# VH-VL binders against 4-hydroxy-tetrahydrodipicolinate reductase (dapB), part 14

Target 1, 258 residues: 4-hydroxy-tetrahydrodipicolinate reductase (dapB), of Thermomicrobium roseum (b9ky70)
Amino acid sequence: MLRLALTGVTGRMGRAVLELAASAPDIQLVCGLIRPARDPHEVAAQLPAPLALTSRVAELVQGADVVVDFSHPAVTVAVAEAAAHAGIPLVSGTTGLSEHDQAVILRAAQHVPVVQAANFSLGIALLHWLLPELVARLPTWDVELIERHHRHKRDAPSGTALALARTLLAAREPAPSPLVYGRGPGTAPRQPGEVGIHAVRAGGEVGRHTVLLATDDEAIEVTHWVQSRRAYAQGALEAARRLIGRPPGLYSLQDLVT

## First folded at step 3 (VH-VL)

Design a23 (framework fv_narsoplimab)
Fold by ESMFold2-Fast, scan of step 3:
Structure a23 (fold): chain C 258 residues (1-258), chain A 122 residues (1-122), chain B 106 residues (1-106)
Amino acid sequence: as target 1 above (258 residues)
Amino acid sequence: QVTLKESGPVLVKPTETLTLTCTVSGFSLSNARMGVSWIRQPPGKALEWLAHIFSNDEKSYRTSLKSRLTISKDTSKNQVVLTMTNMDPVDTATYYCARIEYSGWYDAFDIWGQGTLVTVSS
Amino acid sequence: QPVLTQPPSLSVSPGQTASITCSGEKLGDKYAYWYQQKPGQSPVLVMYQDSKRPSGIPERFSGSNSGNTATLTISGTQAMDEADYYCQAWDSSTAVFGGGTKLTVL
């Protein structure tokens, strides 16, 4: 059994990881991290599955084969250092990391395999690998990116859409064109190699990303769609499984699906 | 366009201190993924790594020379400076600065400067 | 500090395969890197992380690293490949270079 330690146990992602791990025959949850001010018994009573809890990072990594982290930058930094000292892999989805925080994670990756990602969708990771292949082989085809999310999503375009757009632009040789945000009255006509990005906000959609590759005569659409946020938790667990036995290094989720 | 350029060439007398500056362009020294090393090569001899500096000012040095070496950076000028004390004729070499980009581990020296000749002679 | 040992010279005929070795204790547990240096020029990266080619390096260059030995292989060696080749590895936060191999293409 893969022995897994978890941070962010009371957050949305932490709870989803707990639920999925509890039903996975190959995973044993061994310890969770809580803030020092919290009563472990009170927190344990609210979790979807039994889990030993600690407020000490050194105790968190003791007896674990891998750490999955969905917490806060300060906690992530401490966990990365502890994981490196303990010699165990780290999967982290913590966002809002400063450049200094990222440097700590990069140093930890000298000692243990680490995955740091803002999005743990395996499908999106695969698209980061697949889309450059398509674009590089079809360099004259038009490229547009359309993303759709629920009415309450605050950022536009989504972080995932911006990352995919950068991947598509980087695949263009020799000179990638600028990214174009939406089209409306007064916009310039399409330039060769440009990538358009469009954001839609309506209803309760979790997330949908479409890449359109087109000429006058034919088109290809590649669409990824999320039906449940559990997809991200599943991706984090799969990343944890795939990191075991890998040499030290900072792995993208893409590195683990190819 | 990424470039690194060493100062010099330089003529140094024995026992004096050497100071070399590497000016970088096309990337920032405050970037957490970037680091710069100094590497030297005596005429007709092998490459010898000397020192490395990271964006967070963490430094490493060749063990045999660390008492003589200081590496520092000025992020506002995009410069990395190497100082080497008590120079000796055996230190005569071409000195290079070279970049690494962290890809989760220490990686290749992917971009090298042109190199600068340092001659130690009376 | 670990030591990386390379043969000082190697000669091959045009079109032949050149295999340049780099030996060090437990080198296969680390990544190996290779640099090409022509007279009067700066070193150029030709192989990184054991077996990956930088953009612009011909596919005839390949690499491996296992046990105590890393190898840079040049198949169908061309006259333009004549140069000094240096291997390099990281020992924690310090870099170590091999002694270099002078490849002569006759």
Scores: ipSAE 0.000, ipTM 0.394, lowest interface PAE 18.1, mean pLDDT 87

Design a24 (framework fv_narsoplimab)
Fold by ESMFold2-Fast, scan of step 3:
Order: sequence, then structure tokens, then C-alpha cells
Structure a24 (fold): chain C 258 residues (1-258), chain A 122 residues (1-122), chain B 106 residues (1-106)
Amino acid sequence: as target 1 above (258 residues)
Amino acid sequence: QVTLKESGPVLVKPTETLTLTCTVSGFSLSNARMGVSWIRQPPGKALEWLAHIFSNDEKSYRTSLKSRLTISKDTSKNQVVLTMTNMDPVDTATYYCARIPEYGWSDAFDIWGQGTLVTVSS
Amino acid sequence: QPVLTQPPSLSVSPGQTASITCSGEKLGDKYAYWYQQKPGQSPVLVMYQDSKRPSGIPERFSGSNSGNTATLTISGTQAMDEADYYCQAWDSSTAVFGGGTKLTVL
């Protein structure tokens, strides 16, 4: 049994992780982190599965084999320090970290294995491995990236699309040209090595990313589609399973699936 | 510049209902992840927490006084309102509102109003 | 009902270390907070989550919390530190304050 501690238990990701972990035969949920001002009994009543709760980060990590974190930068920093001190791996999906926050995470990674990701989709992680392989074998093919999300998504392009674009640009020969954000009046004609990136916002789509590789005569499309946010929670749990026993270091989710 | 300001001072007769407002400047109660508490201090005595309202409108109250207390937001005026029923001379105190920033989960009262004197006397 | 107990008064000479205690059942399982209040003024946060200093609070202020006792320590105590000090903790969704300690620097 993998003993798992969880932060962000009332957030969407934390609740999804809790539901999946509670039904997983190889995982024991040992503790969840809540704010000091919250009533543990009131919070416990709102959760989809039973979980012991604490406001103390030191107590959260004691008795755990791994901590999964979906909280806020200040909490993530405290959890990383405690995890490093306790000698347990950290899986963190917290976004918005400052340079100072990130330095704390890097110091923790000197002592324990840490995976940090903005997106815990295993499929997206596999695309980060697969796409360099494809462009290395097809170096002259045109590359375009199209992403689609629900009408309420505020950022454009998505963080996932930007990360995939960076992966594609790093893998290309000859030297990459800049990213092209959409095409409209005034956009220059396609440059060798360039990656176009396009954002669509409509309906209730959780997330869809398509990479198009094309010549004049043929094309390949690789599409990843998310049906449910459970996919991200599933990826975080799998990252936790795979971090156990790894040497200290900062890992990408891609490092854990390949 | 963040500022919290209590209404008053106020004189209340025994058995009457007290209503205090905390006017917030420097952040919006509708948009910011900020909670506000009411805390009182009788003359020469300790601080006593009364009620809290979170940014998501969840509320908590001191157990011994919860039947007398109501905390709410007036987002159009950017105010937090405290109502306390059946006032008694022992409720004479300086009443403070104080902010809790929710973003860091510190749950500390980091900014306090100036306080307002509530006197209960016939 | 949870109770936080503080000594009512403490006297130190300038430059000495002041240690203000706050005692409560299993207080070390909760976070302790400290507020400074000068006569006629509102309380000011001086320590949060046991040992963290807010911006603007001098480094001579430090804190600890273990077992049943939290401690606010002021090293090199200055005349400006003379005030009432209140500890506070969260018990469920309820904030609980200690009785306060009057620190005299003479």
C-alpha cells in the first residue's frame, strides 16, 4: 500500500484525486491538508471519501510515502520543505509560482524526487515523448498545433499547447523560427521550422490538442482529447506511484511515462 | 492601501439590537479571496472573536453567542455587516473588524480596523 | 471550550530576551498566532503559524509551538516593544484568544 497525503482536498483536482485514490486497491489515503481556520469535521462532511485532516504541514507528511499537492504557491513551498525534511516524494500541480517559490522547489528536489507539472494528463506526457520522435524522422514536414477548450477558458493559447509547441520547436532541424499565434491579415507566409499555434473557445470542451504534420502530398494528425478532469487526477496518482524509489531530482511527467 | 473602518461609535440600550458595518477599501469583497472577522474587546479585558465570513460566503460564529450573531456582506457598498441581538451592559466593548487573506492559507488577522466603541447603557 | 492561558504580566530590562508563553491543550497540534497591542491602538500581527514573521516585523521576534505551549520570543527587547501581547489559535472554525500578557520594558 502506497500511503498518500493530499493538499487542496476541497478543490476540484483534490476531490478527483480523493475519489480515485479511495477506490484504488494499492493506495491508502492517510491525511489531507486544510486551512487552520476551517473546521475539520465540516470539511470532512463535504469530501467524497473519509480522510483524516490536519492544518499542520509537518503532520501531513508524517506517515506518508508521497504527498500530492494541488494548492497555492505559499502552501506548495511549505509542503516541499516538509517533504524534503521527511524524505518523501512530492507530486505538485500548483501553478503561479514565483522565481523564489521555484527556488524552494529546486532545493527540495536535491533531497527527494519531485514531479512538477501544469498538466497531469498521461496522454499529453506521452505526446511530449512521441512528437520529438516524429519530427526527428520527418524533419521537413510542416507543423501546426490547434487547441480547443470550453467557452469560459480565460488563457489563450492553453499552457498545454505552449508546452507542446516548445517541445516541437526544440526537436526541429534546422534552427526553429518563432511561434506564429494564429494567422490573419498581416501574417507573414510560412517560414521553415515554424510552428503555428491556434486557439478555439466554444462549448463545454475540457481540452483537445491536435498536432498536424504535413507536406504537399500527405498529412498526419495526432489528437489528444480529454473527456473528464478525472484524467488529470489519474495522471497525478500514477506519477505518485512511479516516483517511489527514484533518486532525488526534479522530474517531468514525461520522465515517468518513458 | 488597504483600510477597514467600523461604523460608530454607538450607544445601545439593553435588549436592543446592535448593527455594525465594516467598510472595506483597497480590495473588492466580490472579487478578492479575503475573509473578514469581527472581534471585540471589553474595557481592560482580552480580545474575543465573534464571527467570520469567508470570500465564498461561508460563515462561522462563536458558539456561546451564535444565536445572537449574524454576519453578512453588502457587496454593493463593499461592507461586512454584524448584527447582535439582545444587547446587555456586559457587551460594552471596542468592536474591531479584521481581514484574513485567503490566498496564502496563513489565516492570520493581518489588517485590523481602528475599532469602534459600543456602549450598552440605560 | 478551549482556553489559552498566558501570564498576565512580564517585565524585562532593555536588551534582555522576553519569552511570552501561551498554554492550551494540544496547542502544538494547531498553529499559534501573536498580536501586539499598544494603549489606544488596534492589534498588530507580529507572528503567524507558530514561527513566521509578517513583513515589517523585526528579526528579533521569533516563535515556537510544541506540545501544549507556544512561545513568542523577543530578543534584544526595546522600549518600543512595550505592549500587551495576545496569542491566538484556531479550534475548528473558531478563533480563540489568550488572556494577554502585558510586557513592561523598564
Scores: ipSAE 0.389, ipTM 0.710, lowest interface PAE 3.0, mean pLDDT 90

Design a25 (framework fv_narsoplimab)
Fold by ESMFold2-Fast, scan of step 3:
Structure a25 (fold): chain C 258 residues (1-258), chain A 127 residues (1-127), chain B 106 residues (1-106)
Amino acid sequence: as target 1 above (258 residues)
Amino acid sequence: QVTLKESGPVLVKPTETLTLTCTVSGFSLSNARMGVSWIRQPPGKALEWLAHIFSNDEKSYRTSLKSRLTISKDTSKNQVVLTMTNMDPVDTATYYCARIPEYYDFWSGWSDAFDIWGQGTLVTVSS
Amino acid sequence: QPVLTQPPSLSVSPGQTASITCSGEKLGDKYAYWYQQKPGQSPVLVMYQDSKRPSGIPERFSGSNSGNTATLTISGTQAMDEADYYCQAWDSSTAVFGGGTKLTVL
């Protein structure tokens, strides 16, 4: 069994990871991290199985094969140092890291394998590998990207869509206006090599990204959609499984799915 | 040097809303991993915790008063603001803001202690 | 509502040991904190996480926490230690203070 230590057990992502790990036959959840200001009895009562809880990262990593971290920068830095000291891999989804925080994680990666990602969708990670391959083999095809999210999403286009667009543009021949946001009155006709990007905001959609590759005669659509935010937690656990036995280094999710 | 300073003193009439600000110097609320609580002390009585705001903007409130309390940050002024509605003479007290460091020490963990306190401000509720 | 109970007062002679108690249901499962408050002044942290001293607090201050009772111990008590002492603990992300103990040194 893979002995897993988890931070952020009371957070949204941590709870999802906890639920999935508790149900996985190949994973033993060993220890969870909580602050002194949190009620350990309340947390323990919510868990599907008995779990040791600690407020010290040194104790968190004791007896673990891997640490999964969804906390905040100060904890992530301490967890990275503890993981490096203990010689165990780190999977971290913490956002808001400063340059100093990132430097600590990079130092830890010199000693243990580390994945640091803002998005743990395995499918999106695979698209970052697949899309350049498609574009390289079909360099004259038109490329458009369409993303859809719920009515309350504030950023447009999504961060994921912008990242995919950058991946697509890097694989193409340069164009005078390589990225076109929305097409409407006054938009110039399509230029060779440009990528269109379109954002839809409606309903309760968690997230959907479609890449269209097309000619006059045929088209390929590659669509990724998220039906449940559990997909991200599942991706984090799969990253943990795949990180075991890897040499020290900072890995992307793409490195683990290809 | 780190200091916290409460606004006031202030006189409030019954049923009015109290607004207090805690001005922070020596660290930035937008950058530092620091939380701030509001704690009050009626004349001659014990300390009573009211509300806390963490660096990530998570908030917690004393359960008996939570419908009356709002805690927020004004990062442009580097202030933590407490609002308390429907004031009553029983709410007369010295109000303090106090800091909780959120940085994690690898060997010691989080302290979660009120390590620096403001000087306190007297809030009097009287007609 | 969690309740932390402290004796309202305690008197000791200079040089004697003062032991201030704080009682609460399963308090030993939580961390206890202690604050010193002199007349007209803000509270000052003197003990955190049961037994840890902040920088600047004399080594004659020590603490413990077990079962239902946390204790702040001041050995070789001095006149300058005369103050109100408040215990504090966390409960479900809320802070709870004790009623306070007035320590009188002669």
Scores: ipSAE 0.015, ipTM 0.525, lowest interface PAE 6.5, mean pLDDT 87

Design a26 (framework fv_narsoplimab)
Fold by ESMFold2-Fast, scan of step 3:
Structure a26 (fold): chain C 258 residues (1-258), chain A 128 residues (1-128), chain B 106 residues (1-106)
Amino acid sequence: as target 1 above (258 residues)
Amino acid sequence: QVTLKESGPVLVKPTETLTLTCTVSGFSLSNARMGVSWIRQPPGKALEWLAHIFSNDEKSYRTSLKSRLTISKDTSKNQVVLTMTNMDPVDTATYYCARIPEYDYVWGSGWSDAFDIWGQGTLVTVSS
Amino acid sequence: QPVLTQPPSLSVSPGQTASITCSGEKLGDKYAYWYQQKPGQSPVLVMYQDSKRPSGIPERFSGSNSGNTATLTISGTQAMDEADYYCQAWDSSTAVFGGGTKLTVL
């Protein structure tokens, strides 16, 4: 049984991880992290499953085989140091990390295996591996990326779409081609090797990313679709399972699904 | 620059209600992840914590004094107010308000939950 | 409410190490905080979360917390360090202060 410690227990991702872990037969939740000024009994009453709570990072990691972290940059840094000292793997989905914060995580990765990701979708991680293979084998095919999100999404294109586009461009030989944002009046005709990226904002779509590979005679579409945040929580737990027993290093989710 | 300033000093008669106001400068109580406590110190004695209000408006009180204490925020005036009923001569003390950063970027430690900035204190004397 | 016990006084000579203790049941399972108070002044945070120094606090101040006892250590004690020192911890959502230790540098 995998003994799991969790940060961010009152956040959306932390609660989703807690709920999934509590239902998993191979996982034992051992401890959750809360701030020193919070009442453990009050927090425990609000959680979807029973969990021992501590405000001490050293206590959080003491009885665990792995830490899953969805908190804030300063907490993530403290947890990374404690995990490295305790010799246990770290899975962190904390966003907004500074260059200094990243340096601390890189130092921790010298001592324990660490996964740090902005997106814990296993499907997106697999596409980062699969798409270069497709492009490398079909180097003359046109490539376009289309992403779809709900009407209220403010950033365009999505961070996931930009990351996928970089992955696709890096797979091109001999040199990377320019990324083209949308096509409208006055846009130059398609140039060899370019990757177009298009954002659609409509309805209640949680997130959808489509990569189109095409010639005059045939096309392939690869689409990833997210319906709930539960997918990310499941990816974090799977990352925790796969990280156990690995040598120290900074791992991507892609490293764990390939 | 952050400052906390208590109202007063004040003279209170036995059985009267004490009201103290902590005026906050340098951060907004409505936007900042900052909590504020009230702490008192009788002359020549130890610090005694009374009440705390979190950034999310949750409140906690010293158990022995809970029935007498009320802590609240006035975000429009950027003030934290402490009310203590049925004052007694033993309540004579210097009263402080103090800040707790709930997420501290400066110290790089997440939840410090330390009383990092204190007001100057105000003397409350309870006598007839 | 849990009780934090400190020795009421401690005397050291200039340049010596001062060790101020704070005892409470399972205090090592909580974070300890330390405040310095000079006569007529407000308390000043000198140590937080057992062993972390706020900006402006000299490196000669250090802290530890294990089992039932937290310790504030001042190396190379100077006359300016003479003050009352209070430990503090959180018990659920309530803060608890120790009785204070008067440090005399003679």
Scores: ipSAE 0.277, ipTM 0.644, lowest interface PAE 4.0, mean pLDDT 88

Design a27 (framework fv_narsoplimab)
Fold by ESMFold2-Fast, scan of step 3:
Structure a27 (fold): chain C 258 residues (1-258), chain A 127 residues (1-127), chain B 106 residues (1-106)
Amino acid sequence: as target 1 above (258 residues)
Amino acid sequence: QVTLKESGPVLVKPTETLTLTCTVSGFSLSNARMGVSWIRQPPGKALEWLAHIFSNDEKSYRTSLKSRLTISKDTSKNQVVLTMTNMDPVDTATYYCARIPEYYDILTGWSDAFDIWGQGTLVTVSS
Amino acid sequence: QPVLTQPPSLSVSPGQTASITCSGEKLGDKYAYWYQQKPGQSPVLVMYQDSKRPSGIPERFSGSNSGNTATLTISGTQAMDEADYYCQAWDSSTAVFGGGTKLTVL
C-alpha cells in the first residue's frame, strides 16, 4: 500500500486528490497539512475522506511513502526540504515559484525523485512524447494545432496549446519554425514548415486539443479532450505511484508516462 | 510600514451597540494571506479574545459572546469591523485589533501568532 | 472548553531565572504563544510555536511545551523584564489566553 501525505487539503486540487485516493485500494492516506489556527476536527469534517491532520511539516512526511503538494510556494519549499531529508518522493503542482524557490526544488531533487508540473493531465504529457516521434518520422507533413475551450476562457491560445506548439516546432529540422496564429483574409498561403494554431471559444468545453498532420493524400488527427477536471487529480496520483523507486532527479510528467 | 489602528475612543450607553473599525495599512485584506482578531482587556484584567476573521472570510467567535458579536471585512476601505450588541458596564475595556499571518514562512514555518497589534482603543460603557 | 492557567504573580531577584508556566489539558499537543505587556502598552509577541523567538527578542528568552504545561523561561532576568506575561493557544478555531502572570524583579 502506498502511504500518501497531502498538502492543500482544503483547495480544489487537494480535495479532488483526497477523494480519489480514498477510493483507491492501493493508497493509504496518512496525513494532511493545515495551519495551527485551523480546527483539525472542523477541517476533517469538511473533507471527503478521513485524514489525520498536522501543522508540522516534519510530521506530515513521517510514515509517508510520497507527498503530494498543491499549496503555495513557501509551503512547497519547506515540504521539498523535509521530503529530501526524509528520503520521500515529492509530487508538486504548486505554481508561482520564484527562481529562488525553484533552486530549492532542484536541490531536493538531488536527494529524492521529484515531479513538478503545472498541469497533471497524463494524456497531455503523453502527447509531448508522441508528437515529436510523429513529426520526426513524417517531416514533410503539414502540421496544424486546434484547441477548444469554454466561452469564458480569457487567454488565447491556451497555455497547453502553446506548450504543444513548442514541442512540435522543436521536433522539426531545423527548429524552430514559424508559428501562424489563425488564418484570415490577409494571411499568406501556407509556407513550408509552418505550424498554425487556432483557438475556439464556445459553450462549456473544459478543454480539447487536436494536432492535424496532413499531406495531399492522407491525414492523421491526434485529439486529447478533458471531460472533467478530476483528470488532473488522477494524473497527480498516478505520478505519485510511478515516482516510487525512481532515482533522485527532477522528473517531468512526460518522463513518468514513457 | 504595516500598521493596525482602531477607531475611537468611544463612550457607549448600556444596551446600545458598539461598532469598532480596524484600519489596515501596509497590506491589502483582499490579497494578503492575513487574518485579524479583536481582543479586549478590561482595566487591570487579562486579555480576552473576542473574534477572528480569516483571509478567506471564515469567522470565529468567543463562545460566551457569539450571540452579541459580528466581525466583517470592508475590503474597499481596507478595514475590519467588529459589532457588539447590548453593551453593559462590564464590557468597558481597551479593545485591540491584531494581525495573524496565514502564510508559511520558509525560515520559521507557520506563525499563527498575533504578531502586530493596534495601539488599542478605550471603550467606556456608562450612562 | 480547556482553560489556560498561569500563576498570578512571580518574583525573582535580578540575574536569576524566571520560569512562567501555562497549564492546559493536552497543551503539549498544541502550540503555545507568549506575549509581554508593560503598563499602558500593547502586548508584544515574545515567543511563538512553543520555542521560536521573534526578531528583536533577547536570547535569554526561551520556551518549551510538553504534556499539559508550557513554560516561558527568562534567564538572567533584568529589571526591564518586569511586565505581565500572557500565554495563548488555539482551541478549535478560537484563541484562548491565560490569566496572565505579573513578573516582578526585586
Scores: ipSAE 0.383, ipTM 0.693, lowest interface PAE 3.2, mean pLDDT 90

Design a5 (from n1b with heavy chain F105I W106L S107T; framework fv_narsoplimab)
Fold by ESMFold2-Fast, scan of step 3:
Structure a5 (fold): chain C 258 residues (1-258), chain A 126 residues (1-126), chain B 106 residues (1-106)
Amino acid sequence: as target 1 above (258 residues)
Amino acid sequence: QVTLKESGPVLVKPTETLTLTCTVSGFSLSNARMGVSWIRQPPGKALEWLAHIFSNDEKSYRTSLKSRLTISKDTSKNQVVLTMTNMDPVDTATYYCARIPEYDILTGWSDAFDIWGQGTLVTVSS
Amino acid sequence: QPVLTQPPSLSVSPGQTASITCSGEKLGDKYAYWYQQKPGQSPVLVMYQDSKRPSGIPERFSGSNSGNTATLTISGTQAMDEADYYCQAWDSSTAVFGGGTKLTVL
């Protein structure tokens, strides 16, 4: 049984992790971190599953085999130092880290295995490995990236689509016009080596990313889609499982799926 | 830079309601992740915590005085207000408001009373 | 509800180490905070979360918290350190203060 400590228990991701971990037969939730001024009884009543709570980072990591962190940068830094001291792996999804904060995480990784990611989709992590292999083996094929999200998504293209496009471009020979945002009146004809990115905003879709590789005679589509935000929480738990027993180091999610 | 200032001093008659205002300068109650507490100190005695309001407007009160205390924010005036009903001479004290940062760069959650007002004397007598 | 107990007074000579204790049931499971109050002045935070110093507090101030007892230690005590010292902890959503210790530097 994997003994898991959790931060950010009242946040959206923390609650999702708590709910999934509580129903996982291989995971024992041992402790959650709350602020010193919070009432543990009041917080416990709001949680989707029973969990012992502490405001002390040292107590959080005692008796745990791994800590999963979805909090804010200052808490993440304290947790990383405590995890390193206790010899416990760290999975952190905290965003907004400064370069100084990242340096603390990097120091912790010298003592314990750490994974830090802004997105815990295992499927997207696998695509970052798979897509370079495909374009390297099919260097003359046309490449287009199409992403679809709900009507309320404000950024376009998605951050995930931009990251995948960078991964695809890095695997190709340099092109004069490497990235094309949409195609409309005035767009030049396709140039060798370019990657088009197309954003669709409609309905309630959580997220879908398709990479199209094509010639005149055949095509391959690689599609990842998210049906529930629980996929990110599941990715974090799977990262925690796969991080156990690894030597110290800073791991990407890609390192854990390949 | 940052200051908290209590209203008063105040003379209150027994059974009347006390209203104290803490005016905040140097940070915004609507934007900052900052809580504010009220703490009192009777002459020559220890500090006694009364009430706290978190940045998300959650409130907590000293159990023994909960029925008498109300804490609230007026974000348009950048003020925290404490109301205490049915005042008694035993409530004579210096009343402080104090800021609580809800996170710290080095350690995450601080939840320490890091900046205190000057205090205001509340005297309860006829 | 929980009570934090401090010795009411402590006397040290200049340059010596002062150790001010704060006792409470399972206090080591909580964070301890320390405030310095000089006559006629507001309290000043001198130690937070057991052992962390706020900006501007001299390195001679240190703290610990284990079991039932938290300790504020002032090494090389100076005349300017003469003050009342209060410990504080959170119990649930309520703050609890100790009775205070009057430190005299003779």
Scores: ipSAE 0.150, ipTM 0.618, lowest interface PAE 5.0, mean pLDDT 88

Design a7 (from n1b with heavy chain P101G A112Y I115Y; framework fv_narsoplimab)
Fold by ESMFold2-Fast, scan of step 3:
Structure a7 (fold): chain C 258 residues (1-258), chain A 126 residues (1-126), chain B 106 residues (1-106)
Amino acid sequence: as target 1 above (258 residues)
Amino acid sequence: QVTLKESGPVLVKPTETLTLTCTVSGFSLSNARMGVSWIRQPPGKALEWLAHIFSNDEKSYRTSLKSRLTISKDTSKNQVVLTMTNMDPVDTATYYCARIGEYDFWSGWSDYFDYWGQGTLVTVSS
Amino acid sequence: QPVLTQPPSLSVSPGQTASITCSGEKLGDKYAYWYQQKPGQSPVLVMYQDSKRPSGIPERFSGSNSGNTATLTISGTQAMDEADYYCQAWDSSTAVFGGGTKLTVL
């Protein structure tokens, strides 16, 4: 049984991790981190599963095999230091880290295995590995990326789509190929090697990314579709499982699925 | 710069209700990382925590006084209000409001009282 | 519920080390905080989360917390350090203060 400690237990991601871990037969939730001013009884009443709670980072990591962290940068750096000192792996999805915060995490990674990621979708991580293989083997095929999100999404294209486009562009020839944002009246015809990227905003779509590889005679579509945000929590738990026993180092989520 | 200022001083008769207002500046009561506490100190005695409220409306009260205390905030006025019912001469004290601090990069949680008001004297007498 | 016990007074000579204790059951399982209060003034935070100094607090202030006892240590004590010192901890969502220690520098 994998003994798991969790931060951010009252946040959306922390609660999703707690729900999934509680129903997983291979995981034992041992401790959750709360702020000193929080009432453990009130927090426990809100949680989907029983969990011992502490406000001390040293107690959080004691008796755990891995810590999963979805908190605030300042908490994340304290947790990283404690995990390194205790010799346990760290899975962190905390965003907004400064260069200084990243340096603390890199120092922790010299002592324990660490994965730090902004997106814990296993499927997207796998696509970062798979898509370059497809493009490298089919270098003359046309490449287009289409992403779809709900009507309220403000950024366009999505961060995930831009990351996938960079991955595809790096594998294409001839270099350097431009990234083409949309196509409209007066747009030049497709140039060899270019990657087109298109954003759709409609309805309540959680997230969908499609890569189209095509010639005159055939095409391949690779689509990743997020149906529930719980996919990210599942990815974090799977990262925790796969990080156990690895040597110290900073791992990408891609490193854990390939 | 961060400042907190209590209303008063006030004179309260036994059995009456005390109402104190803390006006804050230099930070927003909509900031989810911050809160305001009320702490009192009887003349020559120790500090005694009464209640706090966070920007997300999470509230806590001293257990022994919970039935007498109500804490609320008015975000548009940048004010936190404490009411305490059934005042008694033993409630005579200097009442402070204090901020529960913001996150520090190295420290993590900031569940400490980093900025204090000047305090206001509440006297309960007939 | 929990009681934090401090000695009521402590006297040291200028330049000596002052050690102010705060005792409570399993206090080492919680964080300890320290506040300095001079006559007629509001309290000032001088130590938080056992051993961390706020900006502007001299390096001669240090802290520890283990077992049942937290300690605020002032090395090379100066006349300006003369004040009441209060420890504080969290019991769930409620803050608990110690009885205070009057530090006299003579």
Scores: ipSAE 0.013, ipTM 0.550, lowest interface PAE 8.3, mean pLDDT 87

